# Designs tried in a protein design chat: VH-VL binders against E3 SUMO-protein ligase pli1 (pli1). Part 2

Target 1, 154 residues: E3 SUMO-protein ligase pli1 (pli1), of Schizosaccharomyces pombe (o94451r108to261)
Amino acid sequence: YSRPFAPVVHSRIRFRKSPFYDILEQFNAPFVVPACVGTRNTISFSFHVTPPALSKLLNDPKQYRVYLFSTPSETIGFGNCLMEFPTPQMELRINNQVAHANYRRLKGKPGTTNPADITDLVSKYAGPPGNNVVIYYMNSTKSYSVVVCFVKVY

## First folded at step 1 (VH-VL)

Design f04 (framework fv_fezakinumab)
Fold by ESMFold2-Fast, scan of step 1:
Structure f04 (fold): chain C 154 residues (1-154), chain A 120 residues (1-120), chain B 111 residues (1-111)
Amino acid sequence: as target 1 above (154 residues)
Amino acid sequence: QVQLVQSGAEVKKPGASVKVSCKASGYTFTSYYMHWVRQAPGQGLEWVGWINPYSGGTFYAQKFRGRVTMTRDTSISTAYMELSRLRSDDTAVYYCAREDYGGNWYFDLWGRGTLVTVSS
Amino acid sequence: QAVLTQPPSVSGAPGQRVTISCTGSSSNIGAGYDVHWYQQLPGTAPKLLIYGNNNRPSGVPDRFSGSKSGTSASLAITGLQAEDEADYYCQSYDSSLSAYVFGGGTQLTVL
């Protein structure tokens, strides 16, 4: 009998290409939002805006944004991942400020959910203080993986 | 210049390990994934795996799992690929190649290649 | 065998048009993954020629074009020139293998 090989660590999530933005950098390893049926749960993590991304945000603020992406955890190794939040019953906070985004799919149009635009809530300093992310949620039947990305918008 | 500079040719005996380096310059090393692709003499291209230089996270093609290790040193913008338990059929040119996070999974910049010869 | 199928060779005369095919399956090209093309001149590293099915990087002549339909893709080269003699590789992604996949390569000879 042999022990199973260690699980492959996936640090990059490959989302389905969008005509509205390109993902230029993923700031964090995927953070798991575990399934939560019949209870409330909270997860938190931090990320840093890298110096190159910060330079672009400051010099070309109309072209560059910081988006928070979510996708079902079971799909993150397979690519072509769809943007989908854990539940419409969630609240996203960045550095203690509420992020206003649509966490619901459009009826009859799967895959039309946009990532959360958190650009205006993130610290413009690349130094030691990170950006704090908190997700409050309930009624998620499966686990999701969340990443914060630097994007170029069109 | 935006470029990837690879280490020089290596000659190894079967069962040995080889470590190839790829030094990036002219761009932000941590903003692109680094891939390794090999080509045996007279044969086609074969994908080996990738490393995220920002996080250090890696993913390897099934054929190479257990034999390949990819690492990086961000202080010198250099990626490494180490292949162990070498066989004669590992004789190939090993390329490093860059992929943009937002790209549609293609390689826009390639190193010149490192010839690894495995013979007794 | 390579995961994507290309003819091993193709030939044409100067000024002619040649087409190189790349045949995949439902887990790669047929699953909607884009096809990219690389040119490899003798003794050199591959160079990106076409990305995202039909986009050219800066510096690639408009004589090179790509297309994709169903489970297959094609690279077309018009106005064939002697310096186009090279190996051409298609590349995509395969969801079943969780891998970047290449065609076997096509050697282009200008007669």
Scores: ipSAE 0.006, ipTM 0.497, lowest interface PAE 13.8, mean pLDDT 84

Design f05 (framework fv_fezakinumab)
Fold by ESMFold2-Fast, scan of step 1:
Structure f05 (fold): chain C 154 residues (1-154), chain A 119 residues (1-119), chain B 111 residues (1-111)
Amino acid sequence: as target 1 above (154 residues)
Amino acid sequence: QVQLVQSGAEVKKPGASVKVSCKASGYTFTDYYMHWVRQAPGQGLEWVGWINPNSGGTFYAQKFRGRVTMTRDTSISTAYMELSRLRSDDTAVYYCARVYDYEGAFDIWGRGTLVTVSS
Amino acid sequence: QAVLTQPPSVSGAPGQRVTISCTGSSSNIGAGYDVHWYQQLPGTAPKLLIYGNSNRPSGVPDRFSGSKSGTSASLAITGLQAEDEADYYCQSYDYSLSGVVFGGGTQLTVL
């Protein structure tokens, strides 16, 4: 029922390859989370799960997942982007439900953070404008780009 | 065949501007970020910045902010780098280079454009 | 000065092995960014030799190999040939500088 969408390949963020998952499809153009120092900020955007991805999620949710990725905006043109959230002081909500993920780096080291697994919060029958993403945050010294991706896990 | 073909050598006076072109062929121009890297005679490689050929979005190394402008024309699959207020130490070969998919490496390079800045 | 440190020169005889080091810091290689290597023959553009720390593009002989450990990376060339005489550059990304960074380059001489 939902209108078909094609991923925007030229706006795809190229993350470092992981032995634990492959990124199969990016559902949205990168959404900028602006720097925010000394105050609170909120950003929101929406995405749709494409019909082929939806079919795989419905028939094999163990192998296919929906992950939310983040990386510093300045790196998106370089590729080899590290998974890093804007700040450990954030709250992610999908369709008004809190996503419980670890937003911290291991001992402060970049690239040790996993993407947020939002699969169980995604509405398979979301009408327009689609699945709603809200990020509440503070103390981000630079801008970040956020994408929601369809992944195959190993 | 994937190729990046750059414009010919230029000689400029200090204070002038130079605009180098890079024409892509053999692949979908808008699918890959394009970077610019320079090399002064007898020196190493220095990164200048990148452009997203689809959106026109850019990011420049801090050293070049305010002097460099990157643009593209999708109708002719060509990227441009313009450097203004030229100094003698801007004398270098300027390369355009394509970023290789998920790896983040520069897989295809133009042959380079020598820009000489002298009085 | 270059951000990544390479020896300015290395030399070896035909058939021998040489190793070129690339030393970074916690904000680049130590932060987990991949290291790529380029070969530059005199008068030519750089050519991708190794990407993603240890992978070879099609057409690059297996005599060339890359590795990464901690804040450093190495390029190893075995069975040296005269055609290997070139400048070699390592490249990574630095999050504190928000930019692509290169090593200063290493001139390889085959004696």
Scores: ipSAE 0.088, ipTM 0.703, lowest interface PAE 6.0, mean pLDDT 87

Design f06 (framework fv_fezakinumab)
Fold by ESMFold2-Fast, scan of step 1:
Structure f06 (fold): chain C 154 residues (1-154), chain A 117 residues (1-117), chain B 111 residues (1-111)
Amino acid sequence: as target 1 above (154 residues)
Amino acid sequence: QVQLVQSGAEVKKPGASVKVSCKASGYTFTGYYMHWVRQAPGQGLEWVGWINPDSGGTFYAQKFRGRVTMTRDTSISTAYMELSRLRSDDTAVYYCARDFEYYFDYWGRGTLVTVSS
Amino acid sequence: QAVLTQPPSVSGAPGQRVTISCTGSSSNIGAYYDVHWYQQLPGTAPKLLIYGNSNRPSGVPDRFSGSKSGTSASLAITGLQAEDEADYYCQSYDSSLSGWVFGGGTQLTVL
């Protein structure tokens, strides 16, 4: 079969630690969501869940999840990146299905915004073309970088 | 070289418990799920359950819930399966097997558990 | 009862082709979970023969091949040899059980 078995290593964004999950693997290189002032934009990309991660999802879906993270692009080289979506005016689709997440910026201490849990939208079929991500958005004042990660939840 | 070395044959009376071990070597023990599969004499393969050696998390087939317990000791890279309240129809060879990307690539040689008398 | 259905036995003459079927449902093979095959020689542990529907581990002859279509899979053995006499098991994952499932096994006899 044509499925990749070799680990794929991407430039990893280092997010601020969460007590609720650990990031075990990043499935894609950071994808830039460009600034879009006063208008609408759409971006799309694909990712593959690696066979080891797929094995864990199939065996223990309550302990392992697939999360979509976002952080300002300007900060990705510094580490301790904050989880922050480009704009509350967005829609995320995985394989043509709407992901339900809270895209609003949280008032309070850093690190309280949750990533989007897309586990139930991810294909459990490991063949090509992988999983399609589409982000529709309006009025983002700066660029953001988006990654899809395999996480262990607590 | 991956190896799974299982404990020796056991003979038990009905109502007793048995604990089978599976010692792993040649790979990172906590990196892969370990499954237990049994085979009664002249019968097919029957999945019992899995353990995640990293977390200690387990999941058992419905038929065995309440009677089976899977554990591990990461200091000696060993997985255990304990089956309690044994019946004569629990007589089987019990295999451990490594889950490599959701197929079982390496199997132990099996432990025969005989329940009689 | 086994969750995946295999014929209990198949037979062929040396040099012939045989196929072993494995029939599942919408919660396993029909849900695009891969099918794997194991060979079990008498008195031995099962050995991985085919993984991921059609891939062979190193050391498995190209006489063995796997395929999958819809809710079913097949193992084909060409150029039958006496040493191929064994039990063959298919395996997949079942989402409704959240667990691994096997076929009932097929005993191959080389006549």
Scores: ipSAE 0.008, ipTM 0.565, lowest interface PAE 11.1, mean pLDDT 86

Design f08 (framework fv_fezakinumab)
Fold by ESMFold2-Fast, scan of step 1:
Structure f08 (fold): chain C 154 residues (1-154), chain A 121 residues (1-121), chain B 111 residues (1-111)
Amino acid sequence: as target 1 above (154 residues)
Amino acid sequence: QVQLVQSGAEVKKPGASVKVSCKASGYTFTGYYMHWVRQAPGQGLEWVGWINPNSGGTFYAQKFRGRVTMTRDTSISTAYMELSRLRSDDTAVYYCARDSWEYYYYGMDVWGRGTLVTVSS
Amino acid sequence: QAVLTQPPSVSGAPGQRVTISCTGSSSNIGADYDVHWYQQLPGTAPKLLIYGNSNRPSGVPDRFSGSKSGTSASLAITGLQAEDEADYYCQSYDSSLSGSVFGGGTQLTVL
């Protein structure tokens, strides 16, 4: 069984270049994490790792990873977007497993936040149902856009 | 003024290797990916791969994996593409071209003039 | 062969409008990857003409425009001039190949 190879259109977010990884492919259209003040919120979406990306993950797992990126929604129409999570008060789950990542910024050092490495949590099969992403969060003063990307690491 | 200056034409025998250079000037060399694209006589453009001059990281088109190697020397702002085990159908003009993440993804805004590589006995 | 399909040739008279199509698939243009266009004058390197589907670099006249719909893109040239006689190439990214892909090129003849 193979999934239909007619994905929905994917608007590309152009993140600032990193010396630590290169973004090779974006697996989903930007998913909005809406502002949430004074209460808790939950968003969920799914994505599929493409067959060529899965082949690279299986054959060369030290060089290739799957990262989850976030950036303020207000900036996604521009290039040079900074990696920034909605709030340090969040939990990311991939296929119902907690992703342990650092969601905090260094004080006075914008752009020092790393994307979340979710490689070990994603399904290594191309077929349905794909991969489910759930974000639990509180106290985000603005909206953010989230994408899952295939990266080569250095 | 942004410029990419490529090495001169090469004539090689089948089975040999060729190394083409691309010297960048007028911008921060490590700030932009460098693509390599070839064009056989009378034919269309074919993408070979890219190098990130900052990290040294590379990504090659499937067709060229195992016989292409891309490198750079940041001290002289020069990128290199080496193609080994040459065949007559590798005869082409080889271009280097600059990418920019700030404005577009994998588009190429500045091109070298090309290096003609002829592979014949 | 080329991954993106372009007509091999197109022709027009001075002052007319011509359109060059670029047809892809669900793994490239249909997946909303950007389309870029290049102009190649005889004996020269390609020059970026349109980037990001519809944007012009500084110095490119506004008579050149790009558009994208579904699995296809188009380059439109209005007010055709003799110096527009060139080869035109579209380019995008293909997720199934994990790399950049080009169209086969279109030779524009100004009659």
Scores: ipSAE 0.007, ipTM 0.600, lowest interface PAE 10.4, mean pLDDT 85

Design f09 (framework fv_fezakinumab)
Fold by ESMFold2-Fast, scan of step 1:
Parts: sequence; structure tokens; C-alpha cells
Structure f09 (fold): chain C 154 residues (1-154), chain A 123 residues (1-123), chain B 111 residues (1-111)
Amino acid sequence: as target 1 above (154 residues)
Amino acid sequence: QVQLVQSGAEVKKPGASVKVSCKASGYTFTEYYMHWVRQAPGQGLEWVGWINPNSGGTFYAQKFRGRVTMTRDTSISTAYMELSRLRSDDTAVYYCARTYYYGSGEYDWFDPWGRGTLVTVSS
Amino acid sequence: QAVLTQPPSVSGAPGQRVTISCTGSSSNIGAGYDVHWYQQLPGTAPKLLIYGNTNRPSGVPDRFSGSKSGTSASLAITGLQAEDEADYYCQSYDSSLSGVVFGGGTQLTVL
């Protein structure tokens, strides 16, 4: 019969499937990282880990992770989106701690860029407005959309 | 029983640094944020910042950026706040306080609080 | 200066009702962030009195109650007792500061 009403539904980005993980939940609405040429820019947003995701992270931390994904904003309506960061000249901070990830793509091989694994930087018990995400960047010729997702790894 | 035990009172000269400790017991140290709040004599409460004991991640109020450093040692369930280049107006009681998580997304209140560490900065 | 505005003092007689206001803005209470209240007895650390606008922790008498409307919150104390003489602080979160904010505190005197 009738399905439950969900009061908040985020627009979802459909990323290309990976043999190494499945995306189980997207914690935030896509956040736009605008193009920035010839200067530096900073964007920030927050997210909360949902209670079901929190339960899985606490009970099985080897199987479940929190990943930050990025894709060109122009592609988010088409599905099969590629994991691609705005620029290799960026710094990602989660709760004011630097996330160490490879923001470069191997030339000529799309799909070699992995999402940033931020699991160990996420507060499972963050107060409002939640976990803080800050991206410092420069020299991005186009806009990107960023989401934080709950994933199961293989 | 959940308890936060802070280090003893300190007297420092202007320009010095002070490091206050807060030892947690009775709960899983890495599952709750630790905040630091100060109170100058006869004045109100002023938020300094927080540390996430799980990651070591920190966030400081703008007024204290560049002078405060928060760290933790998970092996002894202890959080630290170090304030450098001390001024006379840094004289205050410094509290650590745990941010409680309720499971419904309603969190952000402080419970419990440590008993406070008086830091006196005088020449 | 405090980000949230409280009256600096309030007074009442035993058995009376007292209300302490906490006024914020669109970036904190007005943005929907919860308000929490703390009681501070002289020479002691603050103690949680009300959390999440209206909730009482175990051990807090039901004569203490909280409410929130628009950009403001209130703490009500009914059946005022001498032991209620203390400083009271409201707390919320401010999105423009990305930080915790407190009221300036209200000293309650029981006459």
C-alpha cells in the first residue's frame, strides 16, 4: 500500500559503478563548487551521518566507509557520472583536518580517480550543523558538484 | 559514571603558554566531541573550540585562531588545550565539556562539564 | 559581547514564577538551531538544565521548562526556591560563525 513519506529527499547523483564499493546513501544535496580562474576560492557545507549508517559504521567498520565524491556539474543529470575532482590544486578538510587523497587522474585513463575516504575524519556524533566540509581550490575551469556518501566496500 | 577531570590551576606571565588537560572516564572517549569553554572572572561563558577525539580534527572560534591548539591522547582518554602568547585578559576558568549525542539528530548540548582549570595571567 | 541577548538580572520571591529570555537572530535561533540552558551556582561549573528547547535531563525538577518561538527562547521557573539563586545561560549554534554561541547570562536573585 502507501509508502512512508520522507520529509527531506536529496537530489541524487548517479555515479559510474565501481567493483570496489557500492553507494548506499547520499548524505547531502549536491553542493556546487563554482569555476574559479585566476584566483583562490573556498566553499564549505555540512552533513549528518544518518542513524542507520551510524549503526553500520559502529558495528562493522571494515565493510562500511564514508566517501566524498565529485563530478562535473554539467553531467549530473545524465547518470554514469565520472569521479573527478575540480582541480589537483585543492585541499579538502573535514572538521578542520586535512583529508589526504589523490586528486589527480591518470592521464588517458578515465575512472582511475578514487573518491576521498573521509571515514576516519567524520564525527559520528557531530552537533548541529553536522560534520564540516571545506574545500580550498584554485584554477578550476568549470563547476563541480560534491556529495558525501555512505558506501559498502569489497 | 561519566567524569571529566581537569588539571590544576596555573599562574603564567604574559607571553607564556599554558596547556590544560581533561581526562575522560566512564564512556568511549572517541565517540563524543570535546569542547573547550572559558569564563573570565565575573564574566559570561565564551566558546573556544572543539576537538573530535576519534580523528584529532579541530575547529576553533575565530578569536583564538593562531593562538590555540587542541590535541588528544586516546591511549589515556585525555584532551588538551594549549593557549599561547598569553595576555592578562586570558585570565579565566577553562572548562572542557562533552557534547552529548541522543541518536535522533538532537545533540550539541554540553554534559558533563569538567570542574574547570583557573589560569591566571599576571606580571 | 555575547551573541545571544539575555537580561543581566532577574529577581523573584519564593513560590513565584520567573521567566528568562534569550534573544537571537536569523543565523542562530531563527535558523532553527536548538536552544539549551545551563545553571551555574557560585564557584561551580555550569550544569545542563534544559536541552533541545524543551527537554529536561534526569534529575532536573519539572518546575524548570523551556520554550522557543521565532528568534527567541525562554526559560521558565515556577515555584521559585532559594536554591535556584544562580546564573543562567542559554546556548545555541550560529551558522554565520560556524560555532557555538552563548547568551550573556542572567543572574537570578531570590528575594
Scores: ipSAE 0.000, ipTM 0.478, lowest interface PAE 16.3, mean pLDDT 83

Design f10 (framework fv_fezakinumab)
Fold by ESMFold2-Fast, scan of step 1:
Structure f10 (fold): chain C 154 residues (1-154), chain A 121 residues (1-121), chain B 111 residues (1-111)
Amino acid sequence: as target 1 above (154 residues)
Amino acid sequence: QVQLVQSGAEVKKPGASVKVSCKASGYTFTGYYMHWVRQAPGQGLEWVGWISPNSGGTFYAQKFRGRVTMTRDTSISTAYMELSRLRSDDTAVYYCARELDYGDYGWFDPWGRGTLVTVSS
Amino acid sequence: QAVLTQPPSVSGAPGQRVTISCTGSSSNIGAGYDVHWYQQLPGTAPKLLIYYNSNRPSGVPDRFSGSKSGTSASLAITGLQAEDEADYYCQSYDSSLSGYVFGGGTQLTVL
């Protein structure tokens, strides 16, 4: 009954369902990326991959991934949240490595923005110090909330 | 309006396979996950797995991995669960159920009436 | 066995209040996953009774209420009626199993 790692309670963001993945677990409480107009800003936070999620990543890496999600903070209490990054002019780093993802909104195709796949950048060790997330950005007219999730992909 | 209609009772021998169907009507079939839950006689509810009718993607409870296959046919709004290498302890009523949610892990509404699968020699 | 713990039976007289507990752990209810409740009348499929901890679908009287605190949830039935005789199941999600989990069920008897 003793466990080496106990999960903490997080406020969960309810994203719109995707035909390409299912969200199995959220690793962190929503982290606010504040609005930033006319200047650059940097935010950072950390998260830990739970031991059960880590086991699945190691045993079946083709089906399980770690994705970083973002949505406007104003809507996170309502569910069916849209995947949308703060700005196309952002850079995401995981454990000091650049995450290559498309942060642009596709004009004429609302709701088609994909979360950032950070699986290959995540530490496969469940202990400290965990995983460090850094977002560099500019020209965001509203605040966003960011979460890291464990997903099953299709 | 919304309903799930399941196929009729099946009697199978040990080692055989059974395929149960669940036909959805009254809603957009591809908009909601479909779950399968079983209940052995006099026992509680046991979750088997889910299928996304939109993607065809599936996830199965560990106990059933390697023996269960879930599929769907969007042209007739029907989901299927096939269980292979049947044992006597697979005797149960098998339910399909639609998941409703707020974008996270949700609840099941409605449920099909169930399909009794009896495994005996 | 069931992942969520419910008492196997509970009983009461008409008009009384009964509560059915659903005890989880840090990987399910304790991790903040929501709890839903189903009523199963003899010989029938389960029917949604309470969803998202405390919400009632159309047609469920306010005599039924749900709550969630810490690692546990409770279903309360006030003004107990003979028609409430049924099995009651709680349900949540478990992150360590990456799956949906049910309680073992509680048989309610109205004496």
Scores: ipSAE 0.000, ipTM 0.529, lowest interface PAE 14.8, mean pLDDT 86

Design f11 (framework fv_fezakinumab)
Fold by ESMFold2-Fast, scan of step 1:
Structure f11 (fold): chain C 154 residues (1-154), chain A 120 residues (1-120), chain B 111 residues (1-111)
Amino acid sequence: as target 1 above (154 residues)
Amino acid sequence: QVQLVQSGAEVKKPGASVKVSCKASGYTFTDYFMHWVRQAPGQGLEWVGWINPNSGGTFYAQKFRGRVTMTRDTSISTAYMELSRLRSDDTAVYYCAREPFYDSSGLDYWGRGTLVTVSS
Amino acid sequence: QAVLTQPPSVSGAPGQRVTISCTGSSSNIGAGYDVHWYQQLPGTAPKLLIYGNSNRPSGVPDRFSGSKSGTSASLAITGLQAEDEADYYCQSYDDSLSGWVFGGGTQLTVL
């Protein structure tokens, strides 16, 4: 016997504004990528593309995209979060396909990394539980939080 | 109170079609996927497919493609599953069950099931 | 042909611990997809018991717990009671089939 449960409200991460995109919707609650020392870690989670977002992706996939964002977990309660991946030594897979993105900070400056564009790896016909995200990584000195967002690009 | 109320038992001949209904109440019908799952007598659970009641979008298990059609009527919060070209091995209890869009939360509410018997 | 494999039966005495395994492959549990567990009493619809690998719906006692590692998942039941006698099913998503898959089911008998 199970009782019905109310949907969990997603905690929204407020990223630093970009001139190149607007975040329209966050599809999942922040998912923690724990710090790791001397070993390899793997995390996985799933997300659903909402019906309104799916409609926009199908009708205008060049204007609307699905991006994966990451930021240090210590900062997610504040606004103006920096886009930063846990480590350059990572591999992101969406539905078991490798996402090719730059996981390194440009010129060593924090917050200069672009989110990973995973739009072409998202299954447009995925059923529940939705699209699978897997992150393989090593040598992260702190924890990070990751979210998948629906964005409008300019 | 969340409830999924299914239509009554059906007896069909081989080659016929059956249409099972699932009336939702107690929540916003268009905010949850509706799945269909069947169970043959003495057998395990088998997923048939799902419908998104908001968009009308559907996805079916490969085994049922070409024979199953899922629809909904948002004005009466009712989902339908129609299975055509029935065979004796389609005899099963057919369940509707809902799933939230946003989280990996499983099938949280189930209808009581509709027994479909295929016999000559 | 079940894509997720469960033992057909398990048994235990009242107060004991039992575990039910669910073995998948690289296209489902091994691909990182979540595992859900359902309890089905005779003559009733299944009830959601565990969702998202290890979460319990409101009203499910903490005697029930779920875990996932590699290509497999497990349901643990501690403090076994007569009312736990039921069929238990695991469920995950399979990306090669592009659909949900259930385990074959495990009948739990309380001795």
Scores: ipSAE 0.000, ipTM 0.505, lowest interface PAE 15.7, mean pLDDT 84

Design g02 (framework fv_greziprubart)
Fold by ESMFold2-Fast, scan of step 1:
Structure g02 (fold): chain C 154 residues (1-154), chain A 121 residues (1-121), chain B 112 residues (1-112)
Amino acid sequence: as target 1 above (154 residues)
Amino acid sequence: EMQLVESGGGLVQPGGSLRLSCAASGFTFSDYYMQWVRQAPGKGPEWVGLIRNKANSYTTQYAASVKGRFTISRDDSKNSVYLQMNSLKTEDTAVYYCARDLYGDYYFDYWGQGVLVTVSS
Amino acid sequence: DIVMTQSPLSLPVTPGEPASISCRSSQSLLHSSGYNYIDWYLQKPGQSPQLLIYLGSNRASGVPDRFSGSGSGTDFTLKISRVEAEDVGVYFCMQALQTPLTFGQGTKLEIK
């Protein structure tokens, strides 16, 4: 497969631990979503789900999910990163299909916003070109880093 | 609540074999990479090897000093990881620890109590 | 293999004083992700090693705020802002950038 997890090919972002899921694998190197004030911007990247992860998704979709995480880029080196999207004014597409998620920050409890569940939009077959991620956005005052992860949910 | 309980240590002659077991409880064992680390008397820790989780096809890696002699395996149905040690040398004398690694970034947030292996005539 | 070198190897400290331990790597531990792949462990007498700091500067769960990790590339420091009796033990750095994973020689922290 094209992107097995290996320390030499990518590193993990350390998000605050959640009682609702464990992050088992990160499929891509952190992808920067640049700050964008007063204009529209679009970023795009690709990721591959490993064959073992695909097997778990097919056999146990209620226990295993694919989530898209986001955190301010400025915090990426500190660990315990907050789950926070760049802006409420965004649209996420996976393989040209809209992902429906709440992109607004949770008031009073920073870092408790849920990641975007993209499991049903991910290709369940191995092979090129993999999965395409597109983020359309405006009014992000700072840069963010985005990763797609394989998670076990509770 | 979390435990890693090691067993199978003891005294063995050079050229002999031992199998170490590490039984896990209190966490979802199958999600974790498992590591083996040893510590010779009066020395610092030395990494022995690892086994990845099922999502990473149970792949293994070994330190050069043990490659070809040691084999790591696991049985997720028994929440256990194993270290099969063959062709033991006096230099293999150490306390052997199993440790867990959730994300594969190779930091060990929980370690077993260790089991002593002595290789001597 | 990446070689990890610690200094000092022996560190006698008066309780309440700060302590500082250095670790040098034979090559950069800074990954393209922006993380330094270095971890710090404490082994108290008669106990298994325990994680203090991971990925350069992140405190492990339950580790007091008086412990901090810093540095980048090849030079790293573990600091204890105010040493307590319970901090006695041997401190080890470990690089996690590539296999084989390698540890420093250890720094024995002793109360004067």
Scores: ipSAE 0.005, ipTM 0.516, lowest interface PAE 12.5, mean pLDDT 83

Design g03 (framework fv_greziprubart)
Fold by ESMFold2-Fast, scan of step 1:
Structure g03 (fold): chain C 154 residues (1-154), chain A 122 residues (1-122), chain B 112 residues (1-112)
Amino acid sequence: as target 1 above (154 residues)
Amino acid sequence: EMQLVESGGGLVQPGGSLRLSCAASGFTFGDYAMQWVRQAPGKGPEWVGLIRSKAYGGTTQYAASVKGRFTISRDDSKNSVYLQMNSLKTEDTAVYYCTRDEWFGELSFDYWGQGVLVTVSS
Amino acid sequence: DIVMTQSPLSLPVTPGEPASISCRSSQSLLYSNGYNYIDWYLQKPGQSPQLLIYLGSNRASGVPDRFSGSGSGTDFTLKISRVEAEDVGVYFCMQGTHWPYTFGQGTKLEIK
């Protein structure tokens, strides 16, 4: 063989560092939210909060949170990924409860969108079946990748 | 009890304009997307367009047959949705219904108003 | 646009007998999430349409158990197990898969 094997695709998304939080753990492999134009779409997946993370959430919920992150799928291999949702016209449900979050960014200023804080909606039981995520959306011209992360906030 | 009451219909000449209003009561109006559906005499329903709730961007979509001529707007403080119809054609003659849509739920047209007749004729 | 085709267009029935209405779509209405985005509506004479069945097989609130929806992909059926006089009207299927939303031509159910 005249060349080494192609670089391994990263299983974790490397988001641009925030002064407001540190990402401590990613609970799921990136889940693709496909492009959707001229129709509505729904995607769903599950994740488990690890027992150590659950312990920290129960003992200090102001310092530790569970956030849902999104970034354009085309960028996930590059690192320093921007927090950006597929469309402001979306609904996020965790365990069949609506997550209230700001899905918009400031015009002309990429990376101004905050991740969705879903901490109060996650199950406080670490066993099966885990936590169900459902995203309803439309008017997304490109695909996005979504991960749920355990974060420390400042 | 939920109600949707349309008004503003009538007889108009081709090329004219009409503004339809739909007053909602009995539910939290601002939480729902609202749609307009019309039905020509003796025919099935035809989707006209929608307007999403402000929480989901307040954006609009239109059927190609009315795009550029019709505009949908809403006033959540008055629990009302509107259909501004310009450059009316004889083919626009129909009963116009205001309908409620649970935008991201399982229902598309779960509640319908009584309808208002629009006749476009010389 | 997705074309919705209903059959029969006219359905005379005797009270107490079953009735069946078919609806075919020009494209699959089955999403990757496992749902068929098809609704059924009833328009009684002189009234607005009302929702009967949503997402293929789910009865809307207040709809009697005698109504059922079935099918997947492009072939769907609305069944009434025992027709009553109050069921008279025009039945429409509708696809919610793609904009614009499109309706079938309608099936007029009449009492013999």
Scores: ipSAE 0.000, ipTM 0.500, lowest interface PAE 14.9, mean pLDDT 83

